# VH-VL binders against o27280, part 77

Target 1, 266 residues: o27280
Amino acid sequence: MDSMNVPEVLEIKRIVEESESVKTFIFSWDFRREVRPGQFVMVWDFRDEKPMSVSLIDPVRSEIGISIRRVGEFTDRVHGLSEGDLLGIRGPYGRGFELMGRDILLVGGGIGMAPLAALADEATARGMRVDALVAARTADELLFLDRLEAAGVNISTCTDDGSCGFKGFAHERLLTLEENHDMAAVCGPEPMMFQVMRILDERDVPAQLSLERYMKCAVGICGQCCLDDTGFRVCAEGPVFWSQELSRVREFGRYRRDPAGRRVPW

## First folded at step 23 (VH-VL)

Design cg9
Fold by ESMFold2, fold request of step 24:
Structure cg9 (fold): chain C 266 residues (1-266), chain A 118 residues (1-118), chain B 107 residues (1-107)
Amino acid sequence: as target 1 above (266 residues)
Amino acid sequence: EVQLLESGGVLVQPGGSLRLSCAASGFTFSDYGMTWVRQAPGKGLEWVSMISGSGEWIYFAPSVKGRFTISRDNSKNTLYLQMNSLKGEDTAVYYCTRGDYAYPFDYWGQGTLVTVSS
Amino acid sequence: DIQMTQSPSSLSASVGDSITITCRASRKIGHYLNWYQQKPGKAPNLLIYEASTLQSGVPSRFSGSGSGTDFTLTIRTLQPEDFATYYCQQYLSTPYTFGPGTVVDFR
């Protein structure tokens, strides 16, 4: 069977506690199924299925890692699992990040740092200079700092409450940072990404942003992940979009739609 | 017809508290972020605070951060500004306006005057 | 914080004149600038957003231009209802800031 379309049941090999609310679940992975930073998988706990970003891609150890924040019933159940327990995985799906140039800026908010951590590993392995702005509400929610530092990434932090680094929002901190990057990769809360994109646009920095939308099929058939105006399917043409693609999407940063098609504000 | 009606502006002693209200009509209130802008007598405009449509994204000017809070009740189509530890420099006409980080300020109320004086 | 200045602080003009008001930001803000008009005792009204886009219902005699740090508002055939104070406002980043205003008075 095509494992991209039917969940493969895999054993949890290791669990890394990234924070009080975020765990990384590590699985053995056959890299004949290629995985790229920014792609996602559907995680099945035998009663429900949710999209999750890949945060670790390690062909040497034949492992992938999937970082999951505890936010509801599904993620509560998954966080209750132990090493040796089983999960279903299907994928990977979607369009990942594309690296260009030699200087990259990463801007991550909360769990949005997960796919950016995978990208940082690839960028540093290619010899790129990597700057990361890591944002969260509080210091204990800043993710992957030790991993990024060990990879040689230049880290700046900000927290809403000022408990670590710059006190304020990611777009406010970004305004004070150097502006001569070849590209940027952005992932986090959509209002954060919208405001960050504005600054990157002013700087003429090409940006790729990773969106999150409700998904069922993950292969572009059901229409649940479509964006207004363009008809882009987040699960197929995304989740990673170039900023110029998103400039045509008025929904971006302003609202999303629920499964019933109702407009839901940010 | 979009309408915004501020209320609650009165004379208050320094150190006091006051809550302003803004009643909204003529549009789907929850679809839009809202903003407070103030203007001291004879002076220019100062952005004070804004709140997203859901109420989850909130921003303050440095001059009021920690003293003011902003909230909304989408079931009542009402925006609020809670002002604590009031100072003389808070004396101003307070306008509510429709808009936030994603939208310009396209509709404004008539304003309500807050005077902070002993 | 991004500081906004306006020039001139005031001007006197006659009906039919063409006038130009300038706004300058303390750092590059791209096109993330709005213009507002305010008459005495009244709330501001949005005239222009995104530096150059006229708000619905604003007469075509108003125009905005500029990018980066320097912006202009032009009124080509001044009408009696145009005597007011004009404010620019940046929205590149919070905290949002207004210029100090330009008063346009009848000569």
Scores: ipSAE 0.838, ipTM 0.929, lowest interface PAE 0.8, mean pLDDT 91
Fold by OpenDDE, fold request of step 24:
Structure cg9 (fold): chain C 266 residues (1-266), chain A 118 residues (1-118), chain B 107 residues (1-107)
Amino acid sequence: as target 1 above (266 residues)
Amino acid sequence: EVQLLESGGVLVQPGGSLRLSCAASGFTFSDYGMTWVRQAPGKGLEWVSMISGSGEWIYFAPSVKGRFTISRDNSKNTLYLQMNSLKGEDTAVYYCTRGDYAYPFDYWGQGTLVTVSS
Amino acid sequence: DIQMTQSPSSLSASVGDSITITCRASRKIGHYLNWYQQKPGKAPNLLIYEASTLQSGVPSRFSGSGSGTDFTLTIRTLQPEDFATYYCQQYLSTPYTFGPGTVVDFR
């Protein structure tokens, strides 16, 4: 098979419109190349390249899905593509989620639900009990609800405006939910993840969190995704980290670095 | 030296509006979330509102939600609290403090008194 | 919301005494608790964060302990400048809430 670092030009098999701003692009995948929930791929539109989490892993259909939120020039171009169009995909890269125990809690915000949706599929396939807290600013931004429900996931929702479920933030809703979980997986905006992690820590629930940083090489060489002080490379040591690891990362939840290396607050 | 200076506290009629300001100096303002805490005369401390460094993440106490707005201008190192539909219960000294969900409230201004009375 | 209580509401002590103030949360909050000191007519000052970590510049006679629902602030050798009101504050979740305060005056 081809080197994992050489982009494969793949045809978009189908496109699923998840929301007004999110589309899932589905590709045929050779599963001789293993992929795990929480890992990411580099998507190349022949002009630019961006890291994207894998949101669907289907060995039966030999397909993977990549969910992309429309947020800038690159994603604008990708969202303009149609079924049958081509994209370059290389990977997968990074450390994915590890499943343990029988009861798992998923906490996701916005597009952060993408890797968690894939994790939910794996967990349910293993016969685990899965609870999911899905957060968004508004009801129309809640992702993968039907998919999660079909998989047998127990879903709780929260929205900033109260348009669906609990009115408020994920960490606030989490306090009102059951505490019996063997592990948790968290992905979303860092202010959300930081505060959710705190609650999970109080509950003594082992937690894994997926970070997003600017990436260039994806292979741990360029250092663009390096976290301050620790030297953790999000593309190599992450993007999934244990809460104990992130507790050592001062920048987590406080700031990130832009492509120029400048500190940007959340 | 970190300094926070509140201003804008005056006497206002019930139902009125008022905007408080907090001028920050002695640190990189945008690196920290900021918080408003108030204290009614002879009473304890009450958390009012919190805003992240970028201003994108905002939180309110239930008692002021829908009536108050928090904002910041990082170019001016200034924090604001827009108070609308003021009530007598809003009478308090309002403190500006450095800190948010990721930082304790480690520096405080001297506060500005808001009095809501007919 | 998480409710905070303190005990006692007030106490009188002499210089040199050791005093203890307790704070209780309505639910478990881990170690996510801060202590503040407020002198009359002044703004609050941070004393202790994360339940037991002494803020820089605060005298070592101050100490905090506890986890879960019960917390304690101890002043080992009370000084004249320690005349003040002390507040605990949880930051496990918004809305953040303060205890009602404990007034420490001198005999």
Scores: ipSAE 0.946, ipTM 0.970, lowest interface PAE 0.5, mean pLDDT 96
Fold by OpenDDE, look of step 23:
Structure cg9 (fold): chain C 266 residues (1-266), chain A 118 residues (1-118), chain B 107 residues (1-107)
Amino acid sequence: as target 1 above (266 residues)
Amino acid sequence: EVQLLESGGVLVQPGGSLRLSCAASGFTFSDYGMTWVRQAPGKGLEWVSMISGSGEWIYFAPSVKGRFTISRDNSKNTLYLQMNSLKGEDTAVYYCTRGDYAYPFDYWGQGTLVTVSS
Amino acid sequence: DIQMTQSPSSLSASVGDSITITCRASRKIGHYLNWYQQKPGKAPNLLIYEASTLQSGVPSRFSGSGSGTDFTLTIRTLQPEDFATYYCQQYLSTPYTFGPGTVVDFR
């Protein structure tokens, strides 16, 4: 499978407002170019370029979706776009999730639910039983609930303020869920993922976790997304990693590097 | 050498408020999450609160949630614990310790005594 | 919440003795357990983390073992400075919880 290395200018076919701060931009996609949940694309607004996870993969409609959270200048500009406007898309890149077993657990926090929503669609289409723990700070930040429900996913929610579901963090809620799964997929803030990973490890549940790092080239050349100690490139060896791989990464859950290469704590 | 120095512990009446401080030195303060642990007189250790390096991730024990606030100033290498609506059961030596979900509590301050009594 | 228990609550021993302290979690916590030593009027000191890894600077006479729900701290050839209170602590999930402590005093 070859990734597209030249941005393709695509028209925004549709925009879905997922929340106050999250929009899903839908594009026509030629599925001769394979894309997997967990992979990312580079989104170019003709000024800047940012990596974004694929949140929707629809071979029937020949569409993909990219969910973007409004967090800065780039995303502010993108959120100002309308249907019919153009964006540059190159990719997909990176290692996506691998489905195994019959029962899968998804644990997502905030925008981290984006790649997991795509994974949920694939898993349910394959006839797998999917449980999803969806976490957010508040109820209005919970993402993709209707979509997941429609797909037949068993949803458990938790919010920091208790406005919906369990009051507390994802790892705290997970501890109260005793059911075993064949595999888990995790995506969200690293403090969440780190603690969720421990619980899954204790339960002997194979887990894949999706990391977010500053990415420049997306093709494993520039080294901006290299993880300390291991040298893993998030754009090449990741962004999806097995828990065993991340257990070797001292950086994971402890800090990240900003565009200048400086350590930034979580 | 890693050093943690707590301050602010005094006698306060029930319902009162108090802010504790912990001055850190000897390491890159922002690289570590910090934790408050308390110990009532003659009792065991109780985890109170934890804050990540950036301060964005905060955790509380159920016994203090809603009453206590944890914060940090990385520019001053200082950890804080704002305690409101204090109760008699909050009487304890409060320890500042380096560590969070990713690090064990490997260094501790000498502690500061908070006494809540009428 | 995960409850931690310790046994015994107290024990008396002599210098040179080998002693064992046990810690039990109310649920499986893997190897996510730490051991601390606290002397009267002093702050706790980390002895063992991840159930069995000796903290730097801690004498080799200290050792930790166990996984799941049952854990053990062993002190071989007890020294005068080892008389203290020992606590186990789980960090699988918040709230983190400590055992009630085990007092080791001299016979």
Scores: ipSAE 0.917, ipTM 0.953, lowest interface PAE 0.5, mean pLDDT 96

Design ig12
Fold by ESMFold2, fold request of step 24:
Structure ig12 (fold): chain C 266 residues (1-266), chain A 118 residues (1-118), chain B 108 residues (1-108)
Amino acid sequence: as target 1 above (266 residues)
Amino acid sequence: EVQLLEPGGGLVQPGGSLRLSCEASGFTFSKYWMSWVRQAPGKGLEWVSWISTGGRSTFYADSVRGRFTISRDSSKNTLFLQMSSLRAEDTAVYYCAKWFIGRAFDIWGQGTLVTVSS
Amino acid sequence: SYVLTQPPSVSVAPGQTARITCGGNKIGSESVHWYQQKPGQAPVLVVYYDSYRPSGLPERFSGSNSGNTATLTISRVEAGDEADYYCQVYDESSDHYVFGGGTKLTVL
């Protein structure tokens, strides 16, 4: 039986309010269905289904956490749920982050910190030094700071308005930080990721970046998550790509496509 | 055009030392993690060591830790393996190999034979 | 540390399908790569990330990975496919690369 194609209905065990706009929904999970940082799940509210980041992977407590930002009708409905309510979950899907070396730089913007928080937990558990640059528009939108600190992560912050840490964009803060890491992982708004990728490439730091695209099947059949020029399917060959894979993708950082395939600006 | 070339090799006495080099061309050497992989005569592939892009981090198979040192010189596009306290079981063809996405190796040198025998 | 197990040999008739296995504890959670090595030559990457082919490799080469077994499949085997084949993973817990012992494919 292929359980990845059919949602399992799960009870919301706990809800963590990460910010005014972001909640983490925690479910019991049987880890015979293995989950890696950077993989995603499809969350079904019995009306619609959307891809969501896995932000907590806890095999000891047999739990996963899924972080959801409230941005529209689907996420409004999900944010209105309480502990004990039901959601459908199918997955996990996609390629997760790969770890190599003794240290890693994480660069996360907004909800993009969700998969990086899971990666930080795995990296620290494996004895890596983890530095994280956590970016948002405002201080109130910086995610997972307490959790990252508890995991032993060295945190730098960046806010567009300067309300916490460096005032400016993530890539501008990155230019003021130490240049040397064995590798990096990046997730956030695609324009931010493009600028960060360029800096990391100039520093010869191998990087993995997690992309977001419209998804329907999540298993690579429908073609809705394909990238221009390469045919990479974000739900199958990604969502995590090495920067070497993205160097030939012209759309990266420049535009996205809606469900009808039309170009739209970021 | 993309190439890894391991000049040298040779016969060495047990307990002796030898330094291998691997010269890269046709790609930007400084952007890639690099490895040494060896193959004893008639045997399978054995990973020996890898080094990070900046040379900051190095890793070794248990069989060679403490005796071999990997290093790199990006100005010369060259990977090195300093071997010391050599043993008969170190006799092998030594390949250098370039990191590829997924933590594979896409470019291999032709290999160089190191024979440790009296 | 992590161990990969391959059968020492596989024989197949020309035109048939060869399957070479690589066993490992929960190898389905790893990315598995495959190399072809002909006598006197360096290894050549033929499959990476379980099932993807490097540019220029024929479609006859494919791979799968699930549970405790990864498999390299070579369809419509030709005499030129006779070689040793190695599987490989990266063990994140040790930061070591790991190769299987190799499988000699004979085309009779």
Scores: ipSAE 0.827, ipTM 0.920, lowest interface PAE 0.8, mean pLDDT 89
Fold by ESMFold2, look of step 23:
Structure ig12 (fold): chain C 266 residues (1-266), chain A 118 residues (1-118), chain B 108 residues (1-108)
Amino acid sequence: as target 1 above (266 residues)
Amino acid sequence: EVQLLEPGGGLVQPGGSLRLSCEASGFTFSKYWMSWVRQAPGKGLEWVSWISTGGRSTFYADSVRGRFTISRDSSKNTLFLQMSSLRAEDTAVYYCAKWFIGRAFDIWGQGTLVTVSS
Amino acid sequence: SYVLTQPPSVSVAPGQTARITCGGNKIGSESVHWYQQKPGQAPVLVVYYDSYRPSGLPERFSGSNSGNTATLTISRVEAGDEADYYCQVYDESSDHYVFGGGTKLTVL
């Protein structure tokens, strides 16, 4: 029964505490099921199932890591688990990030840095120059800094409260940084991504952005992850989109959807 | 109308040089990676080279590396290919092509013939 | 470097279905794009990301990609579909674009 549409029950091999609110859960993984940075998995705690981004892709150790921020009842239960406990995993699903060229800018906000950390590992392994702008509300919420530094990534930081690096929002910090890269990858709160996308477009830097939407089936059948105006399904045509695809999406940066599909403010 | 236009090519002897150009219209040239793709008579398509937006990075097929130079001028919406040390095997129709999502090409020029012959 | 293999020719009768294959090692992990080239013309993109159609292309054109084979399918083939067809990927390990050798579709 080991298929992409049926959860495989896996043992939590190791847990890394990334911050007070973020843990990375590491599992053994058979890489005949290939995983790309930016793809997601559905994590099942035997009561509920939620999409989570892959943050570590390590074919050498045959491991994947899934970083989960504690934000509600499901993630509270998962954060209460220990090494040796079980989770259901199905996937990977969706379109991952595509790499081209000699250098890349990563812009990550909060947990959005998780798939970008995986991308940074792949990009540095290819010999690309990697610059990362890592954003959070406070210094204690900046994710993956040591890992990125060990990979040879050039890190810039910003915090809303100024406790580390530039005081302000990611797009404000971006305006003060090097303007030219071959490409960019962006993941974080959608209002941040919208502002960053506009700056990158003005700089003629092609960008890929990872969207978050409510998901149920993860394979494009149920329609729960659809975007207005395009018919795009985040689980099938995304979650990673080129900025050229997103320029036609009216809801991007303006609102999100609740589990019932209602439009709500960010 | 979205368009890529290559001026006429030419006949050149082996070891010679030729510069191709490709003028873009109907889209914002500076936002897209651009490629040259060639097709020898009776043969298939062969990618030659691509260049990043603004010209920061360039890549070449092994068959042309060291002999061809891709460049662009965004103020003139023009892509260039400087060819040197030409060989008979470089005889082909040369197309310019615009990057499309997924690393495809959505807009192609009509091509220009380069003939390398004694 | 990465190699894409296509049959040199495929023949079908009008109204029938043509299938043009593109073989590559683990090509199912790549995004595959397809181009139609009629005599004396530039290539035209007909399928991208394995299975999506550019705006204005008939639903008769479709694609799939899994394992070591990508396939372009043209249903209800018309005489106007007679052309050469090329598959293409981007090889991230070399940063090169790669085309298949092309398939001539003949409509009897």
Scores: ipSAE 0.816, ipTM 0.914, lowest interface PAE 1.0, mean pLDDT 89
Fold by OpenDDE, fold request of step 24:
Structure ig12 (fold): chain C 266 residues (1-266), chain A 118 residues (1-118), chain B 108 residues (1-108)
Amino acid sequence: as target 1 above (266 residues)
Amino acid sequence: EVQLLEPGGGLVQPGGSLRLSCEASGFTFSKYWMSWVRQAPGKGLEWVSWISTGGRSTFYADSVRGRFTISRDSSKNTLFLQMSSLRAEDTAVYYCAKWFIGRAFDIWGQGTLVTVSS
Amino acid sequence: SYVLTQPPSVSVAPGQTARITCGGNKIGSESVHWYQQKPGQAPVLVVYYDSYRPSGLPERFSGSNSGNTATLTISRVEAGDEADYYCQVYDESSDHYVFGGGTKLTVL
């Protein structure tokens, strides 16, 4: 196996508690290894390995951040770690977001805001106007608001229960917004992304969307993250896809494959 | 049939003006960024300008900035390039090109020749 | 501005493999696209996103990109492959599309 595929054991430099269920783990990073928003790394806790999006890219501090939502055994273990503890990190992998134009709309749901937060930093640094629609089930699950605001992002919030911002789903809020953008980037629950993509397409806004699938090798070999019909591998052809690509993916917004290869509805 | 047609080329004197057009058919024109790319005789490809889907944003190569203006009319499925203050070095075949995933160009017009000469 | 460097010419015998390089600073981190242009014709996309082929293109065309060099590979070269080939990227720092200088492929 190539050296790039061998996890580098890194010390957790800092832990930021983003919400009750989300923590950002910060690591020192050698930026001779370039990383782009939208790319992912494989995180190894010496027992299991999971793909995680890069949520912070800071060349000035020579740091990257990985935001992890507590959702299972692996993430439970990781959330139990402290600053100074070790994790294995390999990557980055996959296709990141591509920026074009002068203004961009970010639409994120839950932990999907992780890669978008990194993209927001890059876009604002380039002098782009960044609007972000941040969605969550409840107010306390909205992620990265302070960080986005500090970066100069124009934020609109949406919550299922109406505890903050617009009451409803992201695509519903989007329908109330009339302004268009040069492009959009979307990441979150796949049903949300599906609806958002349809709206953006109707508005003639080119869009990129980041998908999540069960992933094992991260290098396009094992096929565990393969999308039906197209043969797209999320780890190789993604995780960031243009909407034109996803329009060819029948399963998008409808179902995914579990680790056993079974169809699981969203 | 997907195609881009480029009328409007011709002979013009230095300092003159010319407007190129590119008519799209076979795809939903309004959904794609569009570009102009030119090629001087016996030379390579040079990007000239691109425009966003709604025309909100435009970008130009340094060689043409301030002299050329890109625009589009979605109702007519047409891309335009208004050229002014033309120079001999602007002599080229001008192609309109359709944006494709990854920021490539998958559809090209056949090109129209613009000759700037006294 | 970002600069792409190609050799001006490459020669290959029929049935052999042609390799056309495109050099750029950290080009491996960029998405590289390749175009074929025959005399008197418009460019045709032959490889996009470093290594993917548009529908209708033969498998003889492939691409790779790493470090500071992207490569277009044409296996089992045919007389009909004689053309100019251009690499292309998008420079996000300037929002400019950038083309290489082009490579003339001659089939001997």
Scores: ipSAE 0.937, ipTM 0.961, lowest interface PAE 0.4, mean pLDDT 96

